# Designs tried in a protein design chat: miniprotein binders against Mevalonate kinase. Part 10

Target 1, 378 residues: Mevalonate kinase, of Arabidopsis thaliana (Mouse-ear cress) (p46086)
Amino acid sequence: MEVKARAPGKIILAGEHAVVHGSTAVAAAIDLYTYVTLRFPLPSAENNDRLTLQLKDISLEFSWSLARIKEAIPYDSSTLCRSTPASCSEETLKSIAVLVEEQNLPKEKMWLSSGISTFLWLYTRIIGFNPATVVINSELPYGSGLGSSAALCVALTAALLASSISEKTRGNGWSSLDETNLELLNKWAFEGEKIIHGKPSGIDNTVSAYGNMIKFCSGEITRLQSNMPLRMLITNTRVGRNTKALVSGVSQRAVRHPDAMKSVFNAVDSISKELAAIIQSKDETSVTEKEERIKELMEMNQGLLLSMGVSHSSIEAVILTTVKHKLVSKLTGAGGGGCVLTLLPTGTVVDKVVEELESSGFQCFTALIGGNGAQICY
Below, E stands for the ipSAE of ESMFold2; O stands for the ipSAE of OpenDDE; V2 stands for 0.75 times the mean of E and O plus 0.25 times the DockQ between their complexes.

## First folded at step 3 (miniprotein)

Design WXpa
Fold by ESMFold2-Fast, scan of step 3:
Structure WXpa (fold): chain B 378 residues (1-378), chain A 117 residues (1-117)
Amino acid sequence: as target 1 above (378 residues)
Amino acid sequence: SPEDQAEKLKEQAEDLKESGRWEQAVLILAYAYEMFELTGDTEMQAKVLNEIAELYRKQGNLQEAIWHMLRAVYIYLKLGDPKSVAETLQEMAKIHEEEGDVEKARYYLEEAIRLES
């Protein structure tokens, strides 16, 4: 049997940082995917006693005997239930860490260890101790703030859960899951995210699982439906960032300048709400008119992010380049580096902008915003 | 003895099946599976998994039925029992065919034919 799954990354369209201080934020799926192929060995095949993980885009392979996995991870058939997502105990996570260490990861690739641990936990809890080859291929750069860890967890979970479910697709592309299966998938993906991030917010995996857009404020997540096409140029500055330091810096600025920063956070809240309203609107406003309003709100939001102290010289370099081409850009996520979003109005030619950005050492992607969530293919 | 305990659990599960208590029968069979694992009776482990799968199928839980059948297939392969592998794959194919998944049904039937050679 072969099952394929994919899950999108995400961007924060507006409201990053301010959301920590009670403002609304809007996040959206992007059509850059993590793909997972799950293949159970043919009964006639050799090596039907192993679990193999292949990371195709970086040419790495990991393999474990099922006997070794069973030795390290507790098995209890009476507690195995796919419909009840299970948290990985600290004791079990330490045992899984030993399995990962036995694969002899180079020091430069240590960042993969939590993802591999997540894979082993999700695989053994959903499938059990059965042989398989799992192939992962990601279009998302790791550590760039585009939701690569959540996309991994969602795509893995989709493939694992789908392996036992018949699908009515005629092999004609990707199929979305129903609401019940998406809810179960999202809960399992959240358990995987806990292994990678300790205390994840649930935002990234929810966007990746359900697709489209979400609005979130004060711990509440609301799913949104986009009623307009939206294209972005995503520029990865390739500059690393310290998210904790950036978040702390905003909080310290709010303590030093409470009235000014409260006004900044209130302004961001208004921008986020207006962006969501424009995108959800079914009124007769033209796409071009909506794009102009979105451009202005993105420009205003970037100015407010500067006021919070979370921009960076690399981000400003991207913005300066895109301004020469009459385009509007803003950082997405933590700032301090990472990725920059540039709205691409209908008819925009990107070749010259991309060439200029890439000549400066940046990495460019073109993406549609607010598309599909998790999907499967048989 | 563990062998005697496993036998008693199988009898208890049969009684529960006859009274239509499917959920309780699955739990008792799961215990029997553990006893056979402790005694090294690998053939009985595979048979118990197929019995659990049948109970899930009767309850309409086809996902769990297929999963337990797949586990039985890998045990039968380890035992060098291609006939039991082929029979289990044929049952999996029937479930997929009943669900309208012709491609998956064909996949399992082709593997069963391959193993009968």
Scores: ipSAE 0.000, ipTM 0.329, lowest interface PAE 13.5, mean pLDDT 85

Design WXpb
Fold by ESMFold2-Fast, scan of step 3:
Structure WXpb (fold): chain B 378 residues (1-378), chain A 117 residues (1-117)
Amino acid sequence: as target 1 above (378 residues)
Amino acid sequence: SPEDQAEKLKEQAEDLKESGRWEYAVWILELAYEMFAKTGDTEMQAKVLNEIAELYRKQGNLRQAIYHMIRAVLIYYQLGDPKSVAETLQEMAKIHEEEGDVQEARLYLYEAIKLES
């Protein structure tokens, strides 16, 4: 039996940083996916006692005997329930860390350790101690702020849960899950995110699980329906970011300049709400007219992000390049590096701007915004 | 040293400006901005931003010219340099006036006068 799952990354369209201070933010799924393939061995297979994890993009493979996993990860059949997502204790996480260390992970790949730990926790809680080969590949660059960890948790959980769900539809392609299964999946993915990030917001995994768009403010998440095609050029600066330092810097600026910063946060709130309304609208406004309005709001939002102190020379270099081609760009996520979004109006040819950005050492992707969430394929 | 590197980047940008390679001059000036940040030369960071703005202005990209001037203004405010803030606001006013935005130009001129006083 073979099950395939995929989950999208995400971007913050507007409202990053200001959302910490009570403003509205809007996040959207992007059609760049993390894929998980789960294969169970044939009954006659020679090595029918192992769990194997293959990270295809980086040519790494890990393998554990089920007996060794059982020794390291405590399991009680009376408490094991797939319908009840379970948090990993600190004690269990330390035992899982030993399993990861035993695989002799290269020092330059140590950033994978939390993802492997999440895999072992989710696998043993949802499947138990059964042999399988799990293959993971991703279109999302790690650490770029495009929701790669959430996409991993969502795709992995979708594959694991789907293997336990009877085949209800034999389709020729990718199928979405129903609301009940998406809710369960999202809760399990959130537990995986806790292993990677300690105290995740729940935003990244919710966007990845449900797809489309969400609006969030003061801990409240509202799912949104996109009613227009929206294309972005995503430029990865390849510059790492310290999210905690950037968030702290904005807070310190707000303390030093409370009235100015309150006005900045209020302006961002208005921009986020207007962007959401434009994209959701079913009125007679043309796509071109909506694109021009979105373009202007993105440009305004970038100016406000600069006022918060979260831009970076690498981000400014990307904006500089895209402006020469009459395009509008803004940072997405924490800033200080990471990714930059550039709106691509209908009919835009990107070859020249991509060539110029790549010549500067940046990585480029084109993406459709607000598409599908988690999907499975048999 | 980082100080020597910043100065060389600045000189390289001047050569690129003279040869008409304005897009590369801007890119090199952004690198100089980063090097001045590493050396703590905040005043030079603001000056480099105004040079980037001037290059955009000469190419008719007034939106980017104003954007980089705003960045420079914010740095000059942090430095406690009202004269440089006022001078930058006056240049922004000239751009708006050249485009026929008389009301916007007056707004910037008014703010510059207040700072000089």
Scores: ipSAE 0.000, ipTM 0.100, lowest interface PAE 24.1, mean pLDDT 83

Design WXpc
Fold by ESMFold2-Fast, scan of step 3:
Structure WXpc (fold): chain B 378 residues (1-378), chain A 117 residues (1-117)
Amino acid sequence: as target 1 above (378 residues)
Amino acid sequence: SPEDQAEKLKEQAEDLKESGRWEEAVYILSFAYDMFLITGDTEMQAKVLNEIAELYRKQGNLYEAIFHMAKAVRIYFKLGDPKSVAETLQEMAKIHEEEGDVEEAREYLDLAIYLES
């Protein structure tokens, strides 16, 4: 039996940083995916006692005997249920860490340890102790702020939950889960994110699970439906960033300049709300007219992010390059490096701008914004 | 028009393929794919994905080849084109067999046979 799942990454379209100060932010799914393939062995297979994890793009493989997993991870079938998401205790997480250490991860790849721990927790809680091969492949660059950890948790959870459905219908490609299953999936993915990040916001996994867009403000998440095609060029500067330092820097600037910064945050709030309204609108306004309005709002948002002090020379280099091609760009996420979004109006040819950006050492992706969330395929 | 731009990009990619410049051909075809996404030409989206996959296969990047073929299969399914689905699945099976993934190759072949019957 084989089941495949995929989950999208995400970007912050507007409102990053200002959302910490009470403004609205808008996040959207992107059609760059993490894929998970789950295969159960045939009953006739000789190796019916192992759980194998393959990371194809990194050429890494991990394998555990089910007996060893049972020793390390407590499982009580009388109380454990896949319909009830469960948090991993500190004691169990330490036992899982030993299982990961036994695989002798290279020091340079220690950043994978939390993802592998998440895999073992989610697998044993949802499937239990059955042999399988799990193959993971991601289109998302790690550490770039595109929601790669959430996409992993969502895609993995989707594959694991989908495998529990006994009456599988061979479909016409990728299919979405119903609302009840998406809610269950999102709660399990959030438990996986806790292993990776400790105290996740829930934003990344919610966008990845449900797709489309969300609007969020002061802890409230509102799901939005995108009613227009929206394309971005995503440029990864490959410059690492310290998110905590950037957030702290904005807060310190707000203390030094409270009236100016309150005005900046209020302006961002208005921009985020207008962007959401334009994208959700079903009126007769042409796509090109909506694109021009979005372009202007993105340009204004980038100016306000500069006022907050979260840009970087690498981000400015990307923006300068795209301006030469009459395109508008803004940073996404924490800034200080990371990724830059460039709006691609209908009919835009990107070959020359991508060539110029890549010659500067940047990594480029094109993506549709506000598309599908978690999907499964049998 | 966007359709004219997409056709021009396909012609540029064909010239690059004829000269053995596989990496540059993939680059140009990726932009053609984007144009067909904008125009909603779903059949051309699938064809371009299969062409990108073939170029990755020529470069020895079998994982990317399978990845792009899988995307094409999903589009052909939605278009109601079982022949193109079966043909793409057969090519994916060959690549899985080359990788030593005999079980996966068998599954793809069985699905292709089912669709052709």
Scores: ipSAE 0.000, ipTM 0.106, lowest interface PAE 23.9, mean pLDDT 82

## First folded at step 4 (miniprotein)

Design X1 (from VXpc with D34K L111E Y114E; at its last look DockQ between E and O 0.87; V2 from the best seeds 0.00; counts 0 for: pae E 2.0 > 1.5)
Fold by ESMFold2, look of step 4:
Structure X1 (fold): chain B 378 residues (1-378), chain A 117 residues (1-117)
Amino acid sequence: as target 1 above (378 residues)
Amino acid sequence: TPEEQIEEYKEEGEEAKEKGDIEEARYYFSFAIKVALINGDKESEAKAYNELGEVFRKLGRPYEAEFWLAKAYRIAFKIGDEKAIAEILQELGKAYEEMGKTEEAQEMFDEAEELAS
């Protein structure tokens, strides 16, 4: 039997960094997905005693015998309850780390260790000790600030939970989960994110699970409903960054210049709230008028992010290129590299701007904002 | 083998497309793209982008189709694959038609016919 799941990445539309200082941020799902395929072998199959993980994005495969997994994992899987999300204990994580070490990852691939550990924990906790092949393929670049780890946790958990649900839709394509199963999915995905990030905020997995948009302020997450189509060009600068260092740098600037930075954070808060209001509005204002307002707010937000010190020469190069094509851009996420969002108003084609950006060494994607969350396909 | 994997995904994608399961077609062509990228097979890469462009056009998203078809075109042009270029221009023309960009569409169709003749 086979079950497939997918979950979207995310972007931060406004409010990055300032949200750490009490301002409002707005995040949205993008229709670039991570896909997970869960395949259980036939009883007579040669591999009916193994768990196999295939990472198609990087052409890697990992395999464990079920006997070895049972030996390493301290809990009794015979009492599993998938309706009761649990945290991975330090003892269990250490046992899982041994299983990962036995795969002999080369040093340049050690960044995969936490993701593989999360896979083993979620699988054994939800499914137990049953053979399977799990295939992962993603449209999202890993580590680019587009929520690839959360999309993986959500898609994986969705596939694992769906494997026990009575099949209701045969050959009807991708379907969303109901609210009860979405809540369970999000709780499990959050526990998976803890293994990867230690103390995640819950924003990424919530956006990935539920889709659409969220508003985040002072630890409070509010789900929003987008009422307009928004297209973005997403440009990956391919410049890596240290998110913790960037966040710390903003905090240090706020300590050194408290009055100036308070004004900056207040301005970002106002921008975020206005963006959320425009996108949610049901009034008779034309989509093109709303797009012009969003364009201006994005431009203002980028200027404020620059004043926080989180832009970068690569980001500014993308901005300058898109300005030549009459488009407005801003960084998304931590900055210092990473990804840049460019608003694509109704009727905009991107062939020329994409050619210019990619010839400069950047990587481009196009996405619709605020769409579906986690979905399954039997 | 990689070539066998691409062919399998292509067959599954085409079957899904014929059934009208366009999101399923997207899934299979996404995997075909990944295999082509891993192997550095530019001809297969361009073909997979072209198929993904057709998928987005059938989803009623011609602007996304244009994005993927433009990627396919740039690769096919660089490697000099005239048959692929003609196929991609046909799909671009259809995407421009769906946008209401009649002059751009006709230009694409005319160039495709010139290459085919």
Scores: ipSAE 0.657, ipTM 0.860, lowest interface PAE 1.8, mean pLDDT 88
Fold by OpenDDE base, look of step 4:
Structure X1 (fold): chain B 378 residues (1-378), chain A 117 residues (1-117)
Amino acid sequence: as target 1 above (378 residues)
Amino acid sequence: TPEEQIEEYKEEGEEAKEKGDIEEARYYFSFAIKVALINGDKESEAKAYNELGEVFRKLGRPYEAEFWLAKAYRIAFKIGDEKAIAEILQELGKAYEEMGKTEEAQEMFDEAEELAS
């Protein structure tokens, strides 16, 4: 039996940093997917006693005997609980860490440890101790801020849950999960994100699970329905960033300049709200007019992010390049590197701007904004 | 081998494309691209991007097709694969027609014909 799942990445459209200070932010799914394929061997097959994880995008393979997994993670009546998502205990996480250490990860790949731990935990909690091969490939660059960890958790969980769905419910091609299964999926994915990040907000996994867009403010998440197509160029600067340091830097600036920074955060809040209103609007306003309004809001938001001190020379280089091509860009996520969003108006061809950006050493993607969430294919 | 894996994914992608399972074709070609990238196989990378361009055309997304096809073109041009360039230009022309850019499409078709002669 084979089950495939995919989950989208995410971007922040507006509200970065200011959301930590009580402003509204808007996040959206992007149609860059993490793919997970789950294969159960025949009982008579060779290797019917192993769990294998293949990371095709980085050409790595990990394999455990089921006996070894059972030894490290003892089965009890509470171990297999597909319908009731629960947090991983510190004790269980330590036991899983031993299994990861046994794979002898190269030092340069140690960042994978949390992902592999999440895999082992989700697999054993949802499937148990059955043999399988799990293949993962991602269209998302890791560590770029495009929600690659959340997409992994969502896609993996989707594949694992889908394996329990009866054949009668199997549709043709790629299909979305129903609302009940999406809720379950999102809860499990959130628990996976806790293993990776410790205290995730739940935003990234929610966007990846449900797709489309969300608005969030002061811990409240609201699902949005986009009524306009949005296409963006995503430029990965390939510059690493320290998100914690950037967030801390903004907070420190807010302490030093409380009134000015309050005004900045309020301006971002207004931009986020207006952006959400434009995207959700069902009025007869032309797409072109809506795009122009979004361009101005993006430009304004980028200026405000610059004023917070979270831009970077690499981000500015991307912006300058896109400006030459009469395009508007803003950073997404924490800044300090990472990814830049460029709005692509209807009818825009990107060949020239992409060529110039790639020649500068950047990585480019085109993405549809606000697409489908988690999907499965049988 | 990496080459065998690329061919396997391409075959699966083509089969999916023929069946009309375009999103599944995208899945397989994405794998082919990744394997080609890891192994530095520029020829296979260009071919896989070309296939992905066709996938997006079939999805009614000519602008995304253009993105991937242009990427294929840049690679093929760098490695001097004139045959690949001609094939990519033919697909680019189709994408441009689908965008309503008829004049640019014709230029691409003409260039493709010139290279194929």
Scores: ipSAE 0.779, ipTM 0.901, lowest interface PAE 0.7, mean pLDDT 93
Fold by ESMFold2-Fast, scan of step 5:
Structure X1 (fold): chain B 378 residues (1-378), chain A 117 residues (1-117)
Amino acid sequence: as target 1 above (378 residues)
Amino acid sequence: TPEEQIEEYKEEGEEAKEKGDIEEARYYFSFAIKVALINGDKESEAKAYNELGEVFRKLGRPYEAEFWLAKAYRIAFKIGDEKAIAEILQELGKAYEEMGKTEEAQEMFDEAEELAS
């Protein structure tokens, strides 16, 4: 049996940083995916006692005997069930870390360790101790703030849960899961995110699982339905950033300049709410008119992010380049580097702007915003 | 090897296209690109971008097709691969036709014909 799953990355359209201070943020799925292919061997196959993880695009393969996995990972079949998402204890995580260490990861690839640990936890809890080959491929750049860890957790969980669904057919193309299965999937993916990040917000995995868009304010996540197509150019500056330092810097600025920063956060809240309202609107406003309004709000939001101190010379270089082409851009996520979003109005071709950005050493992608969440293919 | 992996992805992608499984073709060509990039294989990278551009055009997304085809064109131009340039220009012309950009489409077709002959 073979099952395939994919899950989208995400971007933050507005509200990053200000959301920590009580403002609304809007996040959206992007149609750049992490893919997981799960294959169970034929009973007569030679490799009938092994679990294999293949990351072929980066030339890495990991393999464990089921006996070794059983020794390291506790499993109580009488109480543990795939319908009840389970947290990985610190004790179990240490045992899994030994399994990963035994695979002799290249020193340059140590950043994969937590993802492999998540894979082993999710696999053994949802499938148990059955032989399989799992192939993972991602269109998302790692460490760029586009939700690659959440996409991994969601895609893994989707493939693992889909293998257990009895009403399946070999079909053409990708299909979404129903609401009940998406809820279960999202809860399992959140457990995977805990292994990678310790204390995740739940935003990234929720956007990846359900797709479309969400708004988030004061711990409350609201799912949004996009009623217009949105196309973005995503430019990866390839500049690393320290998210904790950036968040701390904004908080320190708010202490030094409380009235000004409260006004900045309130302005961001208004922008986020208006962006969400425009995108959800089913009124007679044309797509072109909505794009012009979104363009202006993105420009305003970037100015406010500059006021928070989270831009970077690399981000500003991207913005200056896109302005020459009459396009509007803003950073997404923590800033200080990372990715920049540029709205592409209907009818926009990107050859010249992309050529200039790539000549400066940046990496460009295009993406549709607010599309599908987790999908499976049998 | 990286070359063998690229060939496998390309073959699977072509088979998916022949079967009309265009989303599956997207998967294979996306990862042919990734392996080519990691290996510094500019010729394979350009060809895989061209294939992905065709895939997006067949998905009814000519603006995304243009993005990938333009990348293919710039690489093929730098390495002097005239055959690849002609093929990419043909695909760009088709993408522009689907956008309703008739004049731009004809410019691409004309340039492709000059290179082919």
Scores: ipSAE 0.748, ipTM 0.898, lowest interface PAE 1.3, mean pLDDT 88
ESMFold2 (binder alone), look of step 4: mean pLDDT 82; pTM 0.784
ESMFold2, look of step 5: ipSAE 0.631; ipTM 0.852
ESMFold2 (binder alone), look of step 5: mean pLDDT 82; pTM 0.779
OpenDDE base, look of step 5: ipSAE 0.767; ipTM 0.896

